# VHH binders against Elongation factor Ts, mitochondrial (tsfm), part 24

Target 1, 309 residues: Elongation factor Ts, mitochondrial (tsfm), of Dictyostelium discoideum (Social amoeba) (q54lv3)
Amino acid sequence: PTELVVQLRKKTQSPVQECKKALQASNNDMDGAIKWLLEKGKATAEKLKSRVSAEGIISVLVDSGSGKAVILEMNSETDFVSRGDIFRNLARDISKATLSNPISGGKLAENGILELDPTQVENIYPIKINITNEDGVAEEMTIKDSIVRIVSKLRENIVIRRASFIQPLNNNNNNSKSYISSYAHDSTSEKKDVGRLGSIVQFEYQGDCNNMNSLKEFANQLAIHIVSNSPSVVTVNDIPSSVLEECKNNNKNPESLYDDMVLYEQSYMYSPDHSVKQYLEILSEKLGIKNLSVKTFRRYAIGETAERV
Key: E = the ipSAE of ESMFold2; O = the ipSAE of OpenDDE; V2 = 0.75 times the mean of E and O plus 0.25 times the DockQ between their complexes.

## First folded at step 12 (VHH; framework vhh_7w1s_2)

Design y4 (from x2 with G34Y D56A; at its last look DockQ between E and O 0.02; V2 from the best seeds 0.00; counts 0 for: pae E 19.9 > 2, placed apart)
Fold by OpenDDE, look of step 12:
Structure y4 (fold): chain B 309 residues (1-309), chain A 120 residues (1-120)
Amino acid sequence: as target 1 above (309 residues)
Amino acid sequence: QLQLVESGGGLVQAGGSMRLSCAASGTFSEYAMYWHRQAPGKQRELVARIMSGSTAYDDSVKGRFTISRDNTKNTVYLQMNSLKVEDTAVYYCAAGEYFGYDSGYEYDYWGQGTQVTVSS
């Protein structure tokens, strides 16, 4: 009996007492016990659903194989949970799973970004995810079940709030090359893939780059820049009409917003004498490539979402 | 874990210049650095910020003050030119998480401050 409890605990990461109850209820049948725990977890999740999840982490990931990237926000009630490895690793695993599997639903923007808002993130719940247990053994389950498990364990309302995906550029038409970089700010880890702030950015260029390492370095730096300087759009032309109208209504010069809002107009943090736009041009020339540009980016920050549930 | 120590303050005549230094002990590169000041009877106010190479200034000091940092020396500087009597205050160095929230209102570490007095 004790051995079964240990095995079940390792497999499900459930509290020992819950494992004992599960096994008792299932006459020491492991599969039955697992199901019991899952059902209990679901009940717990439902109970906690009304709790405000204002804390959390941003997870970013670029898949070098497919060229896809994701930025994902997962929330908890407390920073104690969000700072924990269990929570962070789950976010990483979810990000990885979403890049490896087709995603249903969401809104495809003109810039090629697939957006899942809080009402659409449920579309990824059926995706299979590999969760590594304490013994290093991977267990396959749905993202939904993984969330239920963690909610049961940590006793907090945990939700995926939003996610955005960048797709690789179709190289067939324009001889254009694409590169995606990502950054998440984390003061506690050498890995910069999880934090309270994060960004993904896609570049486009033509020609053969004479120094890919330089390009990659710049791409990383710009991802950091985006996190630090919080632009909302790439160019002036991308400013939403609603913002312009608001400026008009308030007799405000739209140009006053450029430094804050428009990436291309911002002073590049690693070369402050240049705007990001100017630096792109300089770098393009230096690297022997043409039309180096930012195709799109996303920046997430904990606390910037309108909904905290 | 990060200790901040300000230096370079003192008495200066209006129109003069002064350079403040803030030495940090620890991993300096991971922090955005800030200069604040508090005048007698007034609230503490942000004067300047540096995040990597990006700088920001209060309107009252724009064009006169320059914030810079040397990561090799774990030091942040505030070059103050064209000083005015109204610049008299205790100047504080602060550190916050690099790439933190835009609000910039959260600081992890503070120095003890250095007195700057500008005489007419």
Scores: ipSAE 0.006, ipTM 0.254, lowest interface PAE 12.4, mean pLDDT 89
Fold by ESMFold2, look of step 12:
Structure y4 (fold): chain B 309 residues (1-309), chain A 120 residues (1-120)
Amino acid sequence: as target 1 above (309 residues)
Amino acid sequence: QLQLVESGGGLVQAGGSMRLSCAASGTFSEYAMYWHRQAPGKQRELVARIMSGSTAYDDSVKGRFTISRDNTKNTVYLQMNSLKVEDTAVYYCAAGEYFGYDSGYEYDYWGQGTQVTVSS
């Protein structure tokens, strides 16, 4: 019946002919037809999965209330898809689902950031999506199933390449406060939440900040600095021993790594006469707080393979 | 079998606005709809796409061009604002079945095009 086809098309965003086939195969049962279309979409996604997906976007999301953040890379085959609203909104919804649901497992990096395997992200349930940006009811599913649906619609392979998750600080016996900022470059959104480059940054401090607007402005500017200057670690002590040994084996002074790798040693782009470390000290004093510091950060860029710690 | 006919092109001064229409001889609702353009001496390029209500644009036109459609009139539109001389091209409407192609961007139907000329 025509009414059922219209309802199914609105819920699934499948072509009219596929909706008719699904209803016929399911004796006009809506739940059965939805499942039929999902299985058809899985077959399509499997057919496309071997295609190289080297374009994409970075999605960043901060939940200030819970002190959590995520940065995620999702790839497509072409920049036309990666610049499209369907693809971008899926990445945003995946980031929301990742922050909103329990995460079990994952590789803990130093300083409390959690590196997530793409399969762990894909298995998160539920993601709540509105594939069409229409006023329909958002549907709950696994992130994997949401990708299958969008691959079927866009006819390009889509993969989650990586994600990193900042957890709330556990500051027992330290009385510390935190703030998290993020930035996505080449974003067309006023929120700066998706783009081809991105960062998330967690700050820690003690005491009562006398000007939170100034702290927020600095935090946002440092997220931009990180995107622009590509540090790999926060402090000199965070340089991996393997990297130091490689430098030594090539007869280089370890200090040659600092401007390239170490956030605190870089000239701060919004006050170039100061290193980032020096500027944090100056700002701590101005704000009436103690030990304003960067606890952790992550930077993603489309097409990069290795992240350094 | 679907026929696509573009209209609304012509001459416009730089900074001006123009709206293109693409009328279909049958139902749009099962197709993704596209606008392409071809400037003299250049390859045809994708300008905009609309699929079930989701839109995407080439960076050179984002913020200036808007694609939309009216399924009751079987018509897709391209509103072009803040036109530049480099927007001068023949504009083509195209339709493709979203799920029916292994190669992704092969389109089933093309219009014959409408000329847009932006004078300085």
Scores: ipSAE 0.000, ipTM 0.113, lowest interface PAE 19.9, mean pLDDT 79
ESMFold2 (binder alone), look of step 12: mean pLDDT 82; pTM 0.836

Design y5 (from x2 with S103E Y107F; at its last look DockQ between E and O 0.22; V2 from the best seeds 0.00; counts 0 for: pae E 9.7 > 2, placed apart)
Fold by OpenDDE, look of step 12:
Structure y5 (fold): chain B 309 residues (1-309), chain A 120 residues (1-120)
Amino acid sequence: as target 1 above (309 residues)
Amino acid sequence: QLQLVESGGGLVQAGGSMRLSCAASGTFSEYAMGWHRQAPGKQRELVARIMSGSTDYDDSVKGRFTISRDNTKNTVYLQMNSLKVEDTAVYYCAAGEYFGYDEGYEFDYWGQGTQVTVSS
């Protein structure tokens, strides 16, 4: 019946003819019809999975409730798709869902950051996501199914390539406080939560801050700095051994790399006469806090591998 | 099966506006619709598309062009504002099913095109 077709269309955003076929195949059972459409979509996605997805966006999000943050890369075949609202909104919704649900797998670093590499990102696929269509109809599905749906609609291979998560600090025994900021560069939107470049950064400090707005402003600026200046590590002590070995093998002074790859050694973008390290000290004093430091950060860029981060 | 006919093209001065229409021979509510353009000596490029009400635009036309559709009239529109000389091209209407295609081609049906000329 016509009413069922309308309902199915609203739920799945599938063409009317496909909805009719689905309902016919399922004897007008809505759930069966939805499954029919999903299976068809899966077949499509499977056919497209071999296509190169070199474009995409970075999505960043800090959850104010839990204090968790995520940076996520989702890729498409064309930049036309990645610039589209359908694609971007799904990335946002996925980011939100991953912060609201437990994540299995990945690599947990000592600093508390959880990383999902391209082989591990599928661990988030079972997470439930709420997808609202343009008519305001909400449907719950897995992230996997949502990706299948969008692949079917946009007819491109779309993948989640990587994701990193910053967890709140467990301060049960410490008088330490933390703050996380995020930034994504998007030339077309005032909302800086998606773009081709993005960063999340976690700060730690002790004491009562006399001006939280100033701290937040700095945190935001440093997130921008990280996107713009592309550091790889926080301090010189965090430089990978492989990089140091390469320097030795090539008779190169490791210090020559500091300005490029070490955040603390870089000239602060908003105060060029100071290194980031120096500015952290200055700001600590100004805000009446102690040991303001960058605990960790992640920077993603479309076209760059996770290994370069 | 779906026939598309463009209209509304012509000559316009830079900074001006123009609205293109594409009439479909049958119900096109089941299709994604798009506008493409081809300038002399250049490849045909996608300008805008609309699927289930969601719109996507090429960067070159964002903020200036708007794609919309009226399913009751079987018509898709392209409102073009702040036109530039570089927007001069033959504009083509296209349609394709936006769900479940195995081949992965976005558009299967094409109009004959309408000439848009923007003068300086």
Scores: ipSAE 0.018, ipTM 0.437, lowest interface PAE 5.9, mean pLDDT 89
Fold by ESMFold2, look of step 12:
Structure y5 (fold): chain B 309 residues (1-309), chain A 120 residues (1-120)
Amino acid sequence: as target 1 above (309 residues)
Amino acid sequence: QLQLVESGGGLVQAGGSMRLSCAASGTFSEYAMGWHRQAPGKQRELVARIMSGSTDYDDSVKGRFTISRDNTKNTVYLQMNSLKVEDTAVYYCAAGEYFGYDEGYEFDYWGQGTQVTVSS
């Protein structure tokens, strides 16, 4: 049984004590023990689903080749788990799987971004995970099954809270070019692909950029600006009518909303003498392009969703 | 089977410092590691734990104790600074493949313990 426990652990990435139980329950039949562990993992995940998961991570990923991007929030019960590599790597793998596979059932927004149903994200196949350093090859499964396996290891509820997906521009007759940047902020790591705050930003322009490195640097800086300054909309005209009604009902000047929620009206943190709108115009001229604009963005922050239980 | 051996305990004056070491037999890198302590007449309590760069501490030791690990030496450490008489206890090294609280599977392997005595 010692050798069988080691083999089962390598094949299933399950805790040693669970492997022992599985072999005992299956009379040391390896195939039966594997099935036992899969069913036990499902039962554990179901038991834990009701537990509050207010900690977590934001994962961002851009696929420049296909012009797609995803931002995803995944929650855990404690910050100990959310700071761990197992949890963070799962979030990265989910984001990769989400970009690599056909999107079904998303809600299309006017600006071409999809708000993905978390349960539909769970149905995406395949994802590969590896939860030990020694096992090597990741097993293919659904995202739902990958969460089940990691929950069984970490013993905390794990929830995909929300995800947003940027699709390529539809510019058949527009002659427009696109660029997407992303940023995730993590005070405990130098990595910029996961963190407690994150953003994805889609840019649109016409013409040939004379310095693509400068455009990319600006795009990355604006993603950071969005994380730091928390805008909700790109332009004044994008302010939802419901928000304007609340402002009116409280006898407030709607211009009081601009610095708090309108990206183009904010002072640009990397050139504070200019609004973001003004800086986009300056940069367009400098780069030899036309109409450099932000088509869409999304910003996620951990804790933001905890207040909306 | 993972085997754990603590060392570094002993007698120290209040305000002093001490480092505990826990040597582990092979396969250390895949385990979460922790230090627990048991004072006379009290229940064993978690002091610190570490998993893949994430650390967590009991409130009574935050800012004074630091857990760290060296995967090349298969060793986990507990640096204890600003020691108080109330830190007197037997300190146990522990290891497990998960940190959940469900079904009591948090730590599967335990050392024999090392005595830390803080005099005033």
Scores: ipSAE 0.010, ipTM 0.503, lowest interface PAE 9.7, mean pLDDT 81
ESMFold2 (binder alone), look of step 12: mean pLDDT 81; pTM 0.826

Design y6 (from x2 with Y98W; at its last look DockQ between E and O 0.48; V2 from the best seeds 0.00; counts 0 for: pae E 3.4 > 2, unsure alone 64.4 < 65, grease 24.3 > 24.2)
Fold by OpenDDE, look of step 12:
Structure y6 (fold): chain B 309 residues (1-309), chain A 120 residues (1-120)
Amino acid sequence: as target 1 above (309 residues)
Amino acid sequence: QLQLVESGGGLVQAGGSMRLSCAASGTFSEYAMGWHRQAPGKQRELVARIMSGSTDYDDSVKGRFTISRDNTKNTVYLQMNSLKVEDTAVYYCAAGEWFGYDSGYEYDYWGQGTQVTVSS
């Protein structure tokens, strides 16, 4: 019946013809039809998994309640798909779900950042996600199933390539406060939570800030700075040994790399007469706080490998 | 079951503008929409398509043509600026199920077409 097709279409966002087939195959049982569509989707996803997904978007999100943040890359075959709302909204929903649920696996760094490389991102697939249809009705499913659905619908290989998470500071013994900002560059939207470029950055400081709005503004600006100037590390001490060795092998002065790869050594975009490090000091004094510092950051860009981050 | 009716075609001078409309007989929010054109002696070709807010254009019309849709009116539009003589063709509106670039899906519903003639 037509009504069942409409309902199934709304629930699954599958093509009408596929919904008809699903209902026919399941003797008009809705749950059976949903399962049928999912299985078909899985088959499609398997068929397409070998296709190159070189396009996509970066999704960033900060949860002010938990103090957690995520930066996530989701890829497609074409920019036509990645520029679409279906694709972008799924990325947003996945980001939200990953902040609301425990994550297993990954590499936890000393600074508290959790990284999921392309082999580890599968660890988020079992997480439950709420997908809202056009009528505002939410359906719960796994991230894996949501990806299968979108692949079935859009008929492109779509993958989560990587994700990084900033964890809240454990301040049990320290009078330290933290703030996290995020930015994604999108030329088509005022909402700066998805784009081809993105960053998340965590700050730490002590004391009572006399102007939180100023701090937030700076935090946002620095997130933008990070996207624009593409640093790799926070301080010179964070430069990987492999990079230093390469410099030695090539008789190159490591200091020549500082302006490009070290955040603290870069000229601050919004105050070019100061390095980021110098500006942090100035701002600390101005805001009546102590030891304002960048604890960690991540920058993602479509087309760049995780190793460059 | 979806009927499409094009309008807005006619004669225009080179460098001029024209807006085409395609009205659907029913709700078409679940469909990807496209404009195609067929010039005399040539094959029908895709001009522009729109899906879930994303747009795509043939290279020959990029920067000149804009496709948009209004779901409340069940209408898709093609704004054509800086028209050229080579843009002369019958323009067709088409609708298909949601699909990506390499989905292999085809448009299932077509309008009757509207003539666009660009004079020198």
Scores: ipSAE 0.413, ipTM 0.755, lowest interface PAE 1.6, mean pLDDT 90
Fold by ESMFold2, look of step 12:
Structure y6 (fold): chain B 309 residues (1-309), chain A 120 residues (1-120)
Amino acid sequence: as target 1 above (309 residues)
Amino acid sequence: QLQLVESGGGLVQAGGSMRLSCAASGTFSEYAMGWHRQAPGKQRELVARIMSGSTDYDDSVKGRFTISRDNTKNTVYLQMNSLKVEDTAVYYCAAGEWFGYDSGYEYDYWGQGTQVTVSS
């Protein structure tokens, strides 16, 4: 009947003729018609899968209650789509869902960040999780099915290219406290959760901080510094040996790498007379805490080649 | 199902400005609305498009044309500045549903067009 077509179109935002076909094929069963449209969307997504998706956004999210964070890159074919609210809201929902649920197929890096393995992208997709639908109501579906729905609407290939996750710390074992900050930069928006550049950063310290607002302000500023200055490692000792060997093969001094890639050696953009390392020491003393340090960070940018860490 | 009516076209001198309006009746797609143009002897081409949170422009009009939307009036606008003789064309408003499957189940709505003539 005609009222079912209207309901299905509102729910799925599919073309009227597709809604009619779906209901006809499903004998006017609404749930069956929704599944029919999803399967058609999968066929569309498969057809588009080989198309290059070089545009996109970076989504960042911190859940301070659970001590977790995520940075996610999602790509589209055009910047028209990647700037759109539909695409950006999908990225936000995926980030929220990943913090609420375990991520299968991740690879633990040396610095304690869990990395998405690009060869195992399907491990993220098959798990059923709650995704906020367009009406603001949580609906159970896989991340893959949510992407298929949006691909059907936008007619562009959409991929999750990579994601990095900070996991909860064992504070009891180390007697350490932590704080996590994030930043995403978008020249067209004042929101700090999606953009073409982004970072997440985890701090550790011991003792009781006498001014948490100052610590939080610094943490937010360092996330911005990381986006702006593009470090790839925290300390000189974290530079991969393969990078040092390449520097030697090009007859360059390894110290030439420090300002470009070592966070602690960079001039801190909010106090340029100090390196980041020096400023951490100053702030530790001022706040009455010990060993304020960066445990780990990740920076993503649209259009970059991922660096080994 | 959706009716689109363009207005605001006419004659202008090169270097001048003009604003086109496209009023929609009934329900229309929020996914994409756009302006196309067709000059004599040429194929119809996309000029600008808009969706929630995003706009896109043909390179020939970037920096000169601005697309905008007033959802309370169901109206899309094209502000055209620094007009050139080569901008002369019939301008069409379009609204599209982007959902489609392999067989091209896309539903488009087009206005009747409004003539824009730029004299030198």
Scores: ipSAE 0.265, ipTM 0.700, lowest interface PAE 3.4, mean pLDDT 80
ESMFold2 (binder alone), look of step 12: mean pLDDT 80; pTM 0.814

## First folded at step 13 (VHH; framework vhh_7w1s_2)

Design z1 (from x2 with S54T; at its last look DockQ between E and O 0.66; V2 from the best seeds 0.00; counts 0 for: pae E 5.0 > 2)
Fold by ESMFold2, look of step 13:
Order: C-alpha cells, then structure tokens, then sequence
Structure z1 (fold): chain B 309 residues (1-309), chain A 120 residues (1-120)
C-alpha cells in the first residue's frame, strides 16, 4: 500500500495521512480513494464557508499578446495563510486561468473596466494547480474546485472577493494603439504580480512610438504611481456629480479634491515638477506619438471597498 | 515516519538569548513546523509556526523570537532573544501537513522536548 499512497498523493496532491485514510477506507481502490478525498474536501470547504476572510492578496496579470489584463482580490482568514506560497500560487494560477479562457459577460463600469462577479471567475475551466509546490501531476478543474482543494489543506475559508478585467480597445476606424501595465506591491517584494496593493492601467495613443522601451518603462512607473497615490478617476471630468454636490453642500471647493482623487492632476511621482497630465504630454512629444492618455485603471488594496467614489 | 529531536535548551539569564534546534529524521519541506511550550502546571501552547513562505508567532513572543528552517539539514530553529522568566518551559517541536484551529487533525509528529529555564 506504500506504492498506492505515493500514486494517490501525486494524483491528488493531498496530505500523506489523508491519502492513507482514503486508501484504508476504500480497500486500496484508487478510484474509490480519489472520490473519498474529493468528498472530504467538499465537506471541509462547506464547514468553513461562513468564516470571515478579511486577509488576502491582490493578483495582477497582463497578457501582452492578447491585450488583456486582470486584477483580483483573494482573501484568507489569517495573514499566515495569505503570505504563504500555497495561497499566493493559487492566486497566480487563477489569474492565468482567467486570462486563458472564455468569460461569460461582465458588468461594464463607468470607467470602462469589466467587473466580474466572483461566481463568473469560479466557473472558469480549466485551471491546473500544484497544491504542495512540488513537481507532480495536476488535473484540470474549475477554479471553484481548485479553491475547495486548497481549503482542504490550509483549513481556512478562501474566497475571491472581486475581480476586474480589461480587454483591448475596440475602435472601428481609429488608428489608436493601446498598452496595459500592472503592478503589485508587498513587503516580500520580488515578483510584482501579487501583493497587498495592486493596479492595472490601460494606455491609448496614436502613431508609431519611436522608443517602445521608454513607453513600457513609463507605463510600469505609472502603475506604481497609482498604487502609491490612490487616485479614483482619470480626469476632472470623470468626478461623479454626486461627489461634487457633497463638496458643495459641505462648503468646500471641489478643486481641493483634485490632488487626492484625480490621476491627471496628481504630481507625478517620478517627475514631481509635473502633473501626470503634463508628463503624458511631454512623453508623447518625445516618443513621436499623439494623445498618449490613460483610458482606464483599477487599483485594489486589501480591506478596501470596491470601486465606489 | 518522521522523527523529531530537539536540542539547545538550558539555563539562561533574563534578557539573554538562546537558540533551539529540531532535527528531523527525513525530508520535511512540505510540512508546517511549529514550536510549542509547556510551563509547569500550564497547558501546552503554540509559540511559533512556519510553512513555505510564511511564519506566525504568539503575541507574547513576537519581536523577540524567530522561527526559521534549513531544508538542506532538515532542521527547524527557534532563536529566542530578550528572554523573560515567564518564557521558562519545556519546548516541543511539532510537524504536520495541516494547520487551522478547527481541522480535527493534530500535529502528526512531536519531539520529546527540551527544557528552557530563564533565571533572574
């Protein structure tokens, strides 16, 4: 039965002691043991589902070939789990699966980002996971089932809280080009694809860029600027009228909100003598392109409410 | 079957430091490892735990104790600094493939313990 435990662990990536119990309960029948482990995982996940999960990470991913990007928040009960490699690798795999597979619909936000219901993400198939971070055979499953398997090992409730999705710009006779950048920040650093803060940013321009590396560098730096400076809208004209009315009702000048809320009005972190808007104009000229602009962005932080201004 | 052996305990003056070691009889890279302690007449309590990419500490030792592991030596360590008299206990090493308070599972393997005594 030692051989069967090794085979079962490689197929299911379940803990050794659970594999032993599953084979014992199934009279060493491999298919029966696999079913036993699945049923146990589902029962564990259901038992834990009501527990509060307020810790977590933000995952960001850009697929340059397809012009798509995703930002998602996944939560755990403790920071011990959310800082761990198993949890972080699941988030990365979910982001990869989200970009690699068809997604049914999404709510169009006012700033053009598609908001995904967590159930839409959970229903995506396939995802391939490695539960133990060891080389092994992984089966394809739905994202929902991958969460069930990781919950059964980590023994914490794990949820996808929110996700936003950017697609390539669709224009019929505009020669606009686009570029998407992303950034995630955590004290553990290094990877820049997961962290407690994250952003994705879509740029638009016309013409042929004479130095694509400079554009990419700026795009990455602006993603960092957005994480650090927490804007909520791109331009002054994007400020919701309800926010302006509240400012008026409190006898405050709306312009007092600009540096806090409006990306274009913020002092650019990498060239502080310029606003972000001014720097976009300077860079457009240097790169030989026209109308370099931010089309849309999304910023997530752990514990922050989604989207509302 | 994994076997755990603690070492490094002894007598130390309050404010001092010491380092505990826990050697495993085999590979434990996939396990969550923990240090627990039991003072005379008290219940055993978790002190620190480690798994791939993360650590956690009881509030009473945070900032003073550091858990670490060396997978090439199959050894986990507990560095204890700024020791206090209330840190006096038998310290146990444990390993398991599970964690979580409500798991219904216990740590799979325990060491025999090493005494730490902090004098004033």
Amino acid sequence: as target 1 above (309 residues)
Amino acid sequence: QLQLVESGGGLVQAGGSMRLSCAASGTFSEYAMGWHRQAPGKQRELVARIMSGTTDYDDSVKGRFTISRDNTKNTVYLQMNSLKVEDTAVYYCAAGEYFGYDSGYEYDYWGQGTQVTVSS
Scores: ipSAE 0.188, ipTM 0.664, lowest interface PAE 5.0, mean pLDDT 83
Fold by OpenDDE, look of step 13:
Structure z1 (fold): chain B 309 residues (1-309), chain A 120 residues (1-120)
Amino acid sequence: as target 1 above (309 residues)
Amino acid sequence: QLQLVESGGGLVQAGGSMRLSCAASGTFSEYAMGWHRQAPGKQRELVARIMSGTTDYDDSVKGRFTISRDNTKNTVYLQMNSLKVEDTAVYYCAAGEYFGYDSGYEYDYWGQGTQVTVSS
């Protein structure tokens, strides 16, 4: 019996007492015990569902092979939980799984970004995820079940709040190439893939780049810039009509908003004498490429609504 | 079963520093660790906890106390700086499985406690 408890705990990461109860309820059948724990976890999750989850983490990930990228927000009740490895690692694993599997549902924006709002995030719940235990053994389960497990363990309401996906560019038209960079800001993380703030940005260009490392460096810097300077749109032409109407109604000059909300109009953080637009032109020439541009980006921040992005 | 033994307590002047240690009889890497304290006539209260590489502190000790652990030594520490008379209490080390905020701090194992006295 003791050995079974140890094994069950290693597999499920459940408390020892719960494992004992599970095994007892299942007549020492391991599979039955696992199911018992899951069902109990589900009940716990349902019970906690009404609790406010205002803390959390932003996870960003770029798959260089497929050209796909994800930015994902996962929330908890306390920062104590969101700062923990269990929570952060799960967010990373979920991000990875969502890039490796097709996503159903969501809203495809004109810029090619697939958006999952809070009502649509459940579409990724059936995706299979590999969770590695303390012994390095991987267990496959659904994203939903993985969340249930950590909710059961940490006893907080934990949810995926939103996610955005950048898709690869179809190279069939105009010989255009794309590159995606990501950045997450967190003072405690060695990796810049999780934090309270995060961004993903997609570039497009034509021709052969004479220095890809320089391009990558710039791409990373721009991702940092986006996190720090919080633009809402890429160009002036991308400003929503509603914002322009509001300016009109209030006799406000729309140009007064450019420095705050338009990426191309912002002073580039790493070259303050240049706007982002100007710097893109300079870099395009330097790298021997044409039409280096920002196609799209997403920025997430804990405590901010998706509508502000 | 995990046995916990506190050490490092004693008398210290206000403004001084003290480091408490809690040695476990076995490996406790799988446990959340916490320091509690109980002053005379008061209820036992959580001072600091460490779980899954993250730390949490009572507001009264934030910026002054630091909890840390060394799994290779099966020891958890409480570094106490800028001590105040109000910090006078018996300090207890505790261990428990990972638990959430709402479950109450259910620690399964407790030390015998060590007296910390801060004089004015």
Scores: ipSAE 0.374, ipTM 0.732, lowest interface PAE 2.2, mean pLDDT 90
ESMFold2 (binder alone), look of step 13: mean pLDDT 81; pTM 0.820

